# VHH binders against Low-salt glycan biosynthesis nucleotidyltransferase Agl11 (agl11), part 21

Target 1, 357 residues: Low-salt glycan biosynthesis nucleotidyltransferase Agl11 (agl11), of Haloferax volcanii (d4gu70)
Amino acid sequence: MKGVLLSGGTGSRLRPITHTGPKQLVPVANKPVLEYAVEDLKEAGITEIGVILGHKGREEIQNLLGDGSDYGVEITYIVQGNPLGLAHAAGCAKDFVGDDDFVMYLGDNILKEGVVDLVESFESGDFGAGIALQEVENPQQFGIADVDDQGNVTQLIEKPDEPPTNLALIGMYVFSPAVFDAIEQLEPSWRGELEITDAIQSLLEDGYAIDSHVVEGWWKDTGKPEDILEANQLVLEDKSLKKRGTVSDDATVDGRIELAESATIEDGAVVRGPVSIADGAVIKSGTYVGPYTSVGPNSTLEGVHIENSVVIGESSINTSGRIVDSLLGKGANIGSADDFLPEGRRLVVGENSQLKL
Short names: E, the ipSAE of ESMFold2; O, the ipSAE of OpenDDE; V2, 0.75 times the mean of E and O plus 0.25 times the DockQ between their complexes.

## First folded at step 10 (VHH; framework vhh_8pnl_2)

Design n3 (from m0 with S31N; at its last look DockQ between E and O 0.64; V2 from the best seeds 0.00; counts 0 for: pae E 2.5 > 2)
Fold by OpenDDE, look of step 11:
Structure n3 (fold): chain B 357 residues (1-357), chain A 117 residues (1-117)
Amino acid sequence: as target 1 above (357 residues)
Amino acid sequence: QGQLVESGGGLVQPGGSLRLSCADAGFTFSNYAMAWYRQAPGKERELVARITSGGRTNYADFVKGRFTISRDNAKSTLYLQMNSLKPEDTAMYYCAARYIGTWTDYWGQGTRVTVSA
């Protein structure tokens, strides 16, 4: 079985964070979202991975993943010329996949449970495709699966006006090579896209069985800043956190804290977990780092009260203010005016942004 | 890139048969999904039949079992066997090739089919 990792999209909903980089590289708990996908595939025994690249962030993604050796996998890059939809993206992998079954993983998705169960279930039977489902509040925004009393998929509909169920397809699939023939027959949807949901429906119509699983664990599509923050919370809650860095004697550290080897918590700083602090990060005196905060590499925090926030990296935050529910882009510089008592702020700050609060 | 050349069109009586051919020059034929389209005078171009690179076929509703699309990868040729032809089948018939990766259609020049008593 092979892996197909989709790493396209403009990331427009994550602007200004994605002005200079792809959304798949945004860190959750100090790990790029894309790395979670690679790890999940590897965990499932998949070591040959095709990465479908869009127009944005090709070099950055290639720099991150390289040839896959750092991750114990083999990476092949495939360029999708036009973003014609998810089905088309999958279709671009046809030559790479060959006659093998494959997992398609949307690179902006994070799944708690990984894909092992999905893969094993698919392999245990004779299926054209395997899909993962989750109940959602707004089914009109998703591909929806209708299932019978036995859990068999009877219909798949992309963003129906009148959804038969609230079971939405999430961003992990298992396919047989038969999906390529289905894709080749597709017409653009009313949205003008080649829909993966329609491809799966085509398989169903052709007599293929569809393996479906309702996901019990949490799943996140990291398309919005809020989604990143939620993902960060969820991952930090579940992650095994290790302290390897330097904690000064007069620092206060409580709860679960991941502290990288070259990270430092100085005297007078207060850190309350769960928190992740990356390499080269310095938490200075007078700083409070609260729960569900990730501090990216080579960041310096001084005097700030920060909680439930993601500092991507290379940032300098020197303020007496309070920062909550914030996503701060790489290279952010936040200061305070001497004469102002800063109020708490929620911020989405783009890369290399300069702010005075 | 490549060129598609249709042949086999002509004049036939109602109820008659024709076999259209589309020869590929310059394509990796086996990697392409193929299709037949037709355009009648004053009408829009419409899909007649499609065959995937894997050989899966799909037909328009008006075909109703009368036409068969097939391919010979060794000869790099697409076929359309048309039986029980009707006057309403009169049209210019076009061959099309599509590669899944680029999703770009390549077209032939067409062959004319006329069904008339």
Scores: ipSAE 0.794, ipTM 0.920, lowest interface PAE 0.5, mean pLDDT 92
Fold by ESMFold2, look of step 10:
Structure n3 (fold): chain B 357 residues (1-357), chain A 117 residues (1-117)
Amino acid sequence: as target 1 above (357 residues)
Amino acid sequence: QGQLVESGGGLVQPGGSLRLSCADAGFTFSNYAMAWYRQAPGKERELVARITSGGRTNYADFVKGRFTISRDNAKSTLYLQMNSLKPEDTAMYYCAARYIGTWTDYWGQGTRVTVSA
């Protein structure tokens, strides 16, 4: 069994955060999204992983993952040419996977369950493909599966106008090599892409059995800022959090926190978990860090109340008031405009920023 | 590095038959999707038929029921059986191979088919 990890896409809905890097490297609970996928594959016993690189962020992804040895895996990088859809990306992995079955994992997805059960279900029978499913509220935005009373897949439709069910294919698949024949016959869809759901539907039409597995627990596609914040909440709720850094005698820490070894919570600070505070971060006097907040590496917070937010890293926040439900990019510098005239906010704001003041 | 070579073209009467072949001695077809395209004088190249590495076939509407695509992987040969030929079928016919692992396309130089009384 091999792994194929997709890391493409522009991340346009995460701008301005993604202007300087790929969306798969945005951290959730202080860990890049893409690392969760590598860990899930490793947990399922998959140690040979092909990472499909898109047009954006190739160097950054390679710098993060290296040859895979830091993760206990072996990574091969595969450059996708034209961005012609998920089936096109899967086709690019043909030489890497050879005659092996493989897991295809969309690298911007995070889920509680991982892929162990999906793989075991696929291996329990003779299937052309296996698909992970979850009920969703907006099925028109997903590939949708219809299944019979025994859980056999009977129909698949990519982003249908009239969905037959709310069972969405989430970003995890298992394929036999038969999928490559199905991809060979595809034509671009109505939106100009080679659709993986059309490839799977072609396998059904050719008489292959298609396994399904309805996942347990949460799943998140990290496509926009709200998704990152929600993924952060979900991961902090489930993660085993380790306190290794320094908490000063007159600091207050309630609940579970992740405190990296070189991180410091100083006198007069209040932290109420679940919270993650990364290496080099300093939480100074007058600061309140509330639940579901992640403070990224080498960030300094003083005097601010912050909750349900992600500070990506290398940021300085020295101001009063509250910051909530916020995603703050790398290197943010937020200070006070108090006592300046004319009264008002002083902003240097980049393209595609979203502010509610 | 092989070269796809088409053969079997020629002059036939309307209603006649031809069998086109495409081969390359240094090229193994088994991992490739294969196709026949045609280009009439003054017109754009158009798909005639395709066959996947696993043998699944698809045909353009204008040839359904008249043409049959097939492959012999042991001989690295692609075929197009052309029956009930019409003057509109007059064109240069090209063999194409696609490897989806690199999305690389290979083309032959073509073989001419002329359907005329």
Scores: ipSAE 0.532, ipTM 0.826, lowest interface PAE 1.9, mean pLDDT 89
ESMFold2 (binder alone), look of step 10: mean pLDDT 81; pTM 0.828
OpenDDE, look of step 10: ipSAE 0.758; ipTM 0.905
ESMFold2, look of step 11: ipSAE 0.453; ipTM 0.793
ESMFold2 (binder alone), look of step 11: mean pLDDT 82; pTM 0.829

Design n4 (from m0 with S31D N58K; at its last fold request DockQ between E and O 0.59; V2 from the best seeds 0.64)
Fold by OpenDDE, fold request of step 13:
Formats: sequence, structure tokens, C-alpha cells
Structure n4 (fold): chain B 357 residues (1-357), chain A 117 residues (1-117)
Amino acid sequence: as target 1 above (357 residues)
Amino acid sequence: QGQLVESGGGLVQPGGSLRLSCADAGFTFSDYAMAWYRQAPGKERELVARITSGGRTKYADFVKGRFTISRDNAKSTLYLQMNSLKPEDTAMYYCAARYIGTWTDYWGQGTRVTVSA
């Protein structure tokens, strides 16, 4: 079985963060979202991975993943020319996949339980496709699976106006090579996209059995800033956190803390977990780092009260202010305006920034 | 750029048969989904039959088992066996190829089929 990792998209909903990099590289608990996918695939025994690249962030993704050796996998890069939809992206992997079954993994998704169960379930039978389902509150926004009384998939509909169920397809699939034939038969949806849901529906119509797996753990699509924060919370809650860095004697550390080897918590700093602090990060005196905060590499925090936030990295935060529920882009510089006249906040705000002051 | 060349059209009586061929020159035929379309005078072009690169076939409702689409990858040729032809089948028949990776369509020049008593 092979892996097909989708790393396309503009990441428009994560702007301004994605102006300078792909959404798949946004960190959750100080790990790029894309790495979770690679790890999940590897865990499932999948070591041959095709990475479908879009127009955005090709070099950055390639720099991160390389040839896959650092992850114990073999990576092949495939460029999707036109973003015609998820089904098209999958279609681009046809030559790579060949006659093998494959897992399609949306690179901006995180699944708590990984894909081992999905893969094993698929392999236990003769299926055209395997899908993972989760009950959602807003089924109109998702591909939806209708199921019979026995739990068999009877229909799949992309973003239905009248959803038959609340069971949404999440961003992990298992496919037989038959899916490529299905894709070739597709027509663009009302959205103008070749929908993966329609491809699966086509398989179903052609008589293939669809294996459905209801996800028991949490799943996140990290398409929005709030999704990143939620994912960060969820991962930090479940992750084994280790302290490897330096904690000064006069620092207060409570709860579960992940502290990277070259990270430092200085005297007078207070850290309350769960928190992740990456390499090179310095938590200085007078700083409070509260639960569900991730502090990215080479970031310096001084005097700030921060909680439930993601500092991506290379940032300097020197203020007595409070920061909550925030996603701070790489290289952010936050200071104090207290010593400046006239009194007032001074902002350099990039395109599509979202501020609640 | 690959060229598709249709052949096999002609005049046939109702109930008769024709076999259309579409020869490919210039691209990897086996990697392409193929299809037959037709356009009757004064009508829009319509799908007759399609065949995936893997050999999966689909037919328009009006075909009703009368036509068979097939492909010979070794010969880089697409076929349409048409049986039990009707006057309503009179049209220009076009061959089309689509590559899944680019989703680009290539078209032939067409071959004319006339069904008349």
C-alpha cells in the first residue's frame, strides 16, 4: 500500500499566516501539520509516499520533507498543475500508485488515532474504497455519507443542502486503483471542482463495496486559525510531554510541559501546562505561559501573559499585555507602547490580519 | 500534440452496422480516457460512450446496448461498434481523449455517419 499526501491549496482561510508559507507547515504543538500525516502513514506501515504539491509552498514542503529519509519513508513529489479539486489531485497520483492500494491523506488534517484502523479495516475485505466518518454539527459543509440500518454506505453526497445524515467524510481515505477510473468519469460539481466524494459515489454505483470507519477520537481540519488552536489544545492534551530544556531555580513550572533541549525558562517566569516550548525559545522573567500554548523555535517571551495561543516561531514578545486565543506568525515582533508619546497602539498589520484589540 | 483521426463513417441503411475507429498519434494512448461524441445537424454535441484508461465503459441512455466502445492500447486505437442503427443516429461522430493529470481534452475532426433508407 502506498500513501498519497495532498499538500495543495492556497490556505486562504489562514491568511495572513499563509502569505509566506503553505498551511500544511503551520505548527500544531510545535510540529508542522504535514508531519502528523507522514507519521500516521508510517505508523500504518506505509513508507512509499507521493506528495501532491500545489502552487503554494512547493519549496518549503520539499525542504521540510526532503526525500523522506528523516522520517523513515520514501517520498516522491508530484506537481498538480491546475487545482481542479481533490479528486483531480488524487488523479495526479495515478502513475505513482500504479496497481497498488493507497491511502489518500489531506495534509491539512490531523487525526488522533491515525490511519492504522482505517487501513486494517480496508485490508480485511474487498472494498473499492475506505472512508472515515465523523458526526458533525454542520453536515452541509462536508461530504456526507448516508448509511443503512446496518451501517453500510448507500450514498455519498458532497455538501448537500439536505443532508441525509450527520456523518461527514474526513480527510483520510483508502482507495483501490479503481478510484482512478471513477475519477476519469467525473464531472465538475456545482462548485466547479472534481469532488472526491463523487468519485467514491461512482465506485459505489459501479458495485464496489465501501468500507466505512467511524472515528472515535478527535479529528481536525486545520483550515482556520481557530482550528489550529483547537488542534493545538487537543494534541497537547494527549501528547506525552517531556522536559529536556533548562528551568531556572526561581521559575515556576506546573502541569505538563514539553521543553525542548535548547529551550530555557528563566527566573521569575511562570509556566502552567499543558505547554510546548520549542528549541531556542526563551521564557524570561515576568512571563506567564498558560495552558495550551505552544511557543515556537527561537522565540523570546518577556513580561507577557499568554495562554491558549500558538507562537509559530522566531518571534519576540516583550510586553506586559495579555495575549489569548492567538496565532502569531513567524517572526512576529510585539512590544510595548507604554514609553511612546503620544499614547496609543502602534501597529504594522499585514494583509488579511485579524485583530481583536 | 497528439492527433486523433476518426474513420469508418458512411452511409448505412436503418438496422445496419458500422464500426468507427479513432487512431491516436503522438501521445501515450493507454494513459488517456477516451470517448465518442456525436453532433447531429441542429443539435448539440452529446456523449455517446466513454471508456476509461482502465477499460471502464459508460454509455448514453439512447445507446440501449446497440453500441460498444472498446480500445486497443497496442494499436493506440479506439473503436465504436454501432449496431441496429437508426436514422436518429445520423451525426458527425467525434473521438475525444482526456488525460487525468491535466484534464485536457483532445478532439478528432470527426467522421460522418448517415443512416437513411
Scores: ipSAE 0.808, ipTM 0.924, lowest interface PAE 0.5, mean pLDDT 94
Fold by ESMFold2, fold request of step 13:
Structure n4 (fold): chain B 357 residues (1-357), chain A 117 residues (1-117)
Amino acid sequence: as target 1 above (357 residues)
Amino acid sequence: QGQLVESGGGLVQPGGSLRLSCADAGFTFSDYAMAWYRQAPGKERELVARITSGGRTKYADFVKGRFTISRDNAKSTLYLQMNSLKPEDTAMYYCAARYIGTWTDYWGQGTRVTVSA
């Protein structure tokens, strides 16, 4: 079985954060989202992975993942070129996949349970495809599956006005090579794209059985800043966290924390878990780091109260204010006003930034 | 970079039949989706019929019931059986192939079909 990992897209809803890099590399609990997908594939026994590259961030993705050896896998990079939809992307992997079954994994998705059970369910029968599903509250906004008593998919409907179920497709699929014949038949949708749901529907019409697997636990697609914050909360809650770095005698640490080897919590700092503090980060006097905060590499915090936030990295925060529910880009610099100036907020704010002051 | 060569066109009376062939050289025929398109003078090229690498077919609305697309992968040949021909079917007929692994399209030079009493 092979893996096909999609890493395309513009990430426009994550601007300004994605002005400096692709959305799949935004960290959750100090790990790029794309790495969770590679690890999920590895856990399912998949060691040959084709990574589909879009127009943006190709070099950065390749620098992160390399040849895959750091993850115990072998990675082949495949250029999609034009962003013509998920079925188009899957077609681009045809030569890589050959005659093997494969997992198709959207690289901006993160989920608690991984894909082992999805793969095992697919392998338990003779299926043309298998799809991962989750119950949702607003099914009109998703691709929706209808299933029979045996878990076989009977119908797929994109964003229906009158949904037959609340079972939404999430960003993981398993395919036999039969999907390539189905992709050959597709016409572009109303949005001009080749839709993977249409390919699966074509397999149904050809008489293939389509497996379904309702995933256990949480799932997030990481399309917006609030999605990153929610994913950060969920991962920190579930993750085994280890305190390896330096905690000074007069610092206070409560609860579960991840403290990297070269990270330091200095005298007069307070950290209340669950928290992740990456290599090279320094939490200085007067700082409070509260639950669900991730402090990225080589960041320095002094005097600040911060909670439920992600500091991506290489940032300097030296102020007596409070920061909550925030996503701070790489290299952020937040300081105190000069003593001789009037009180007030002095901001240098880039395009597409969103602030609530 | 594929080489598609159409044959079988010609002059035929209304109600008559023709069988078009498209032979391939230079690529692995069985891996490709295949299609017939046509173009009348001054008009846009339009799909007539298509067939996947696995043999699944689709026809334009105007063709249903009159034409049959088929393929013989062993002979690397695509066919179009055209029955009950009408003057409106007069056009250049083109063979096309698509490989979805690279999303690359290939075209033949065309064969002329003229339907005239």
Scores: ipSAE 0.509, ipTM 0.810, lowest interface PAE 2.0, mean pLDDT 89
ESMFold2, look of step 10: ipSAE 0.482; ipTM 0.800
ESMFold2 (binder alone), look of step 10: mean pLDDT 80; pTM 0.816
OpenDDE, look of step 10: ipSAE 0.744; ipTM 0.897
ESMFold2, look of step 12: ipSAE 0.478; ipTM 0.794
ESMFold2 (binder alone), look of step 12: mean pLDDT 80; pTM 0.815
OpenDDE, look of step 12: ipSAE 0.713; ipTM 0.884
ESMFold2, fold request of step 13: ipSAE 0.434, 0.000; ipTM 0.781, 0.121
ESMFold2 (binder alone), fold request of step 13: mean pLDDT 81, 81, 80; pTM 0.819, 0.816, 0.813
OpenDDE, fold request of step 13: ipSAE 0.803, 0.802; ipTM 0.921, 0.920

Design n5 (from m0 with F27S T28I; at its last look DockQ between E and O 0.78; V2 from the best seeds 0.00; counts 0 for: pae E 5.9 > 2)
Fold by ESMFold2, look of step 10:
Structure n5 (fold): chain B 357 residues (1-357), chain A 117 residues (1-117)
Amino acid sequence: as target 1 above (357 residues)
Amino acid sequence: QGQLVESGGGLVQPGGSLRLSCADAGSIFSSYAMAWYRQAPGKERELVARITSGGRTNYADFVKGRFTISRDNAKSTLYLQMNSLKPEDTAMYYCAARYIGTWTDYWGQGTRVTVSA
């Protein structure tokens, strides 16, 4: 079985954060989202992975993943030029997968369960495809499965105006090579894209059995800033966190923290877990870092109270204010305006930023 | 990839048959989805039949079982068997190849089919 990992898309809903890199590299608990997917595939015994590179961020993704040896896998990179949708991205992997079955994993997805159970379910029978499902509140935004009373898939519809169920196809699939003929027969949808749900529906209509698996536990597609913050909370809650860095004698640390080897919590700082603090980060005097906060590499915080937030990295935050529920991009520089005239806030704000002041 | 060369066109009376061929000098024919299109004078090019790399076929409604698309991957040749020909089938017929990974069509220069009473 091979793995096909999708890393395309512009990440426009995460701008301005994605102006410095692709959305799949935005960290959750100080680990890039894409890395969770590689680890999930490895856990399922999948060691040959094709990574589909989209229009943006190709070098950054390749720098992170390399040839896959750091993860115990072998990675082949596959370029999808102009985006024609998810089915097109899958089709790009045809030569890579050959005659093997494969897991298709959308690289902006994070989930508690991983893919082991999905793969085992698919392998237990003679299926053309297997799909992962979860109940959602907003089914109009997803591909939707209609299932019978035995859980067998009877129909699939991409982003329906009138959804027949709330069972959404989430970002994990298992395919036999038969899916490539189905993709070759597609025409663009009303969105102008080649839809993977249409390919699976074609398999169903051709008489293939389609496996379904309702995923247990949490799942996030990390498409918006609030999704990143929620994923950060969920991962920090579940993860075993290890304190390896330096905590000064006059610092206060309560609860579970992840503290990287070269990270430092200095005298007069307060950290209350669950928190993740990455290599090169320094938490200085007067700083409070509250639950569900991730402080990225080479960041310095002094005097600030911060909670339920993600600092992506290389940032300097030196203010006596409070920051909550926030996603701070790479290289953020937040200081005090107290010594400046005229009095007031001084902002440099990028395209599509969301601020509540 | 390569050059697509159609042959087998010509003049035929209504009710007759023709077999079109499309040869690909390229080395990767078996990896491509193949199709026949036609274009009558002053009209848009329209799909006649398509065959996937795995052999699945799809036909335009106006074919109505009169045409059969097939491929011989060993000879890198695409065929269109046209039976029960009608005057409205008169057109330039083109073969096309598409590799799903690039989603880019490659076209031949066409072969003319004329069906006249």
Scores: ipSAE 0.140, ipTM 0.627, lowest interface PAE 5.9, mean pLDDT 87
Fold by OpenDDE, look of step 10:
Structure n5 (fold): chain B 357 residues (1-357), chain A 117 residues (1-117)
Amino acid sequence: as target 1 above (357 residues)
Amino acid sequence: QGQLVESGGGLVQPGGSLRLSCADAGSIFSSYAMAWYRQAPGKERELVARITSGGRTNYADFVKGRFTISRDNAKSTLYLQMNSLKPEDTAMYYCAARYIGTWTDYWGQGTRVTVSA
């Protein structure tokens, strides 16, 4: 079985963070979102991975993943020309996949349980596709599966106005090579895209069985800043956190803290987990780092009260203010300390941004 | 990437049969999805039948089992067997090739089919 990792898209909903980089490289708990996908595939025994590249962030993605050796996998890059939809992106992998089954993984998705169960289930039977489902509050925004009383998929509809169920397809699929034939038959949807949901529906119509599973645990699409923050919370809650860095004697550290080897918590700093602090990061005196905060590499925090936030990296935050529910882009500089009600700052700051608050 | 040349069109009586051929001079025929389209005078071009690179077929509703699309990859040739032809089937028939990666269609020049008593 092979892996097909989709790393396209503009990331428009994550602007200004994605003005200078792809959304798949935004870190969750100080790990690029894309790396979670690679790890999940590897965990499932998939070591041959095709990465579908869009127009944005090709070099950055290639720089991150390289040839895959750092991850114990083999990576092949495939360039998607026009972004014609997810089905098309998958279709671009046809030559790479060959006659093999494959997992399609949307590179902006994070799944708690990985894909091992999905893969094993698929392999245990004769299926055209395997899909993972989750109940959602807004089914109109997703591909939706209708299932019978036995859990068999009877229909798949992309973003229906009148959804038959609230079971949404999440961004992990298992496919037989038959999906390529299905894709080749597709027409653009009402949205103008070649929909992966339609491809699966086509398989169903052609008589293929669809293996479906309701996902236990959490799943996140990291398309919005809020999604990144939530993902960060979820990952930090579940992640094994290790302290390897330097904690001063007069620092207060409580809860679960991941502290990278070259990270430092100085005297008078207070850190309450779960928190992730990356290499080169310095938490200075007078600083409070609260739960569900990730501090990216080579960041310096001084005097700030920060919680439930993601500092991507290379940032300097020197303020007496409060920062909450914030995604701070790489190279962000924050100074000054003006308070407003409610107390706290909520920010989405692009790369190399400078703010005086 | 290919050069498609249609043949087999002509005049036939209602109820008659024709076999259209589309030859690709290219070397990548097997990697392409193929299709037949038709365009009647004053009408828009419409899909008649499609066959994937893997051989999966799809037909327009008006075909109703009368036409069969097939391909010979060794000969780089697409076929359309048309049986039980009707006057409304009169059109210019075009061969098209689509590569899934680029999703770009290559077209032949067409062959004319006329069904008339």
Scores: ipSAE 0.734, ipTM 0.894, lowest interface PAE 0.6, mean pLDDT 93
ESMFold2 (binder alone), look of step 10: mean pLDDT 79; pTM 0.804

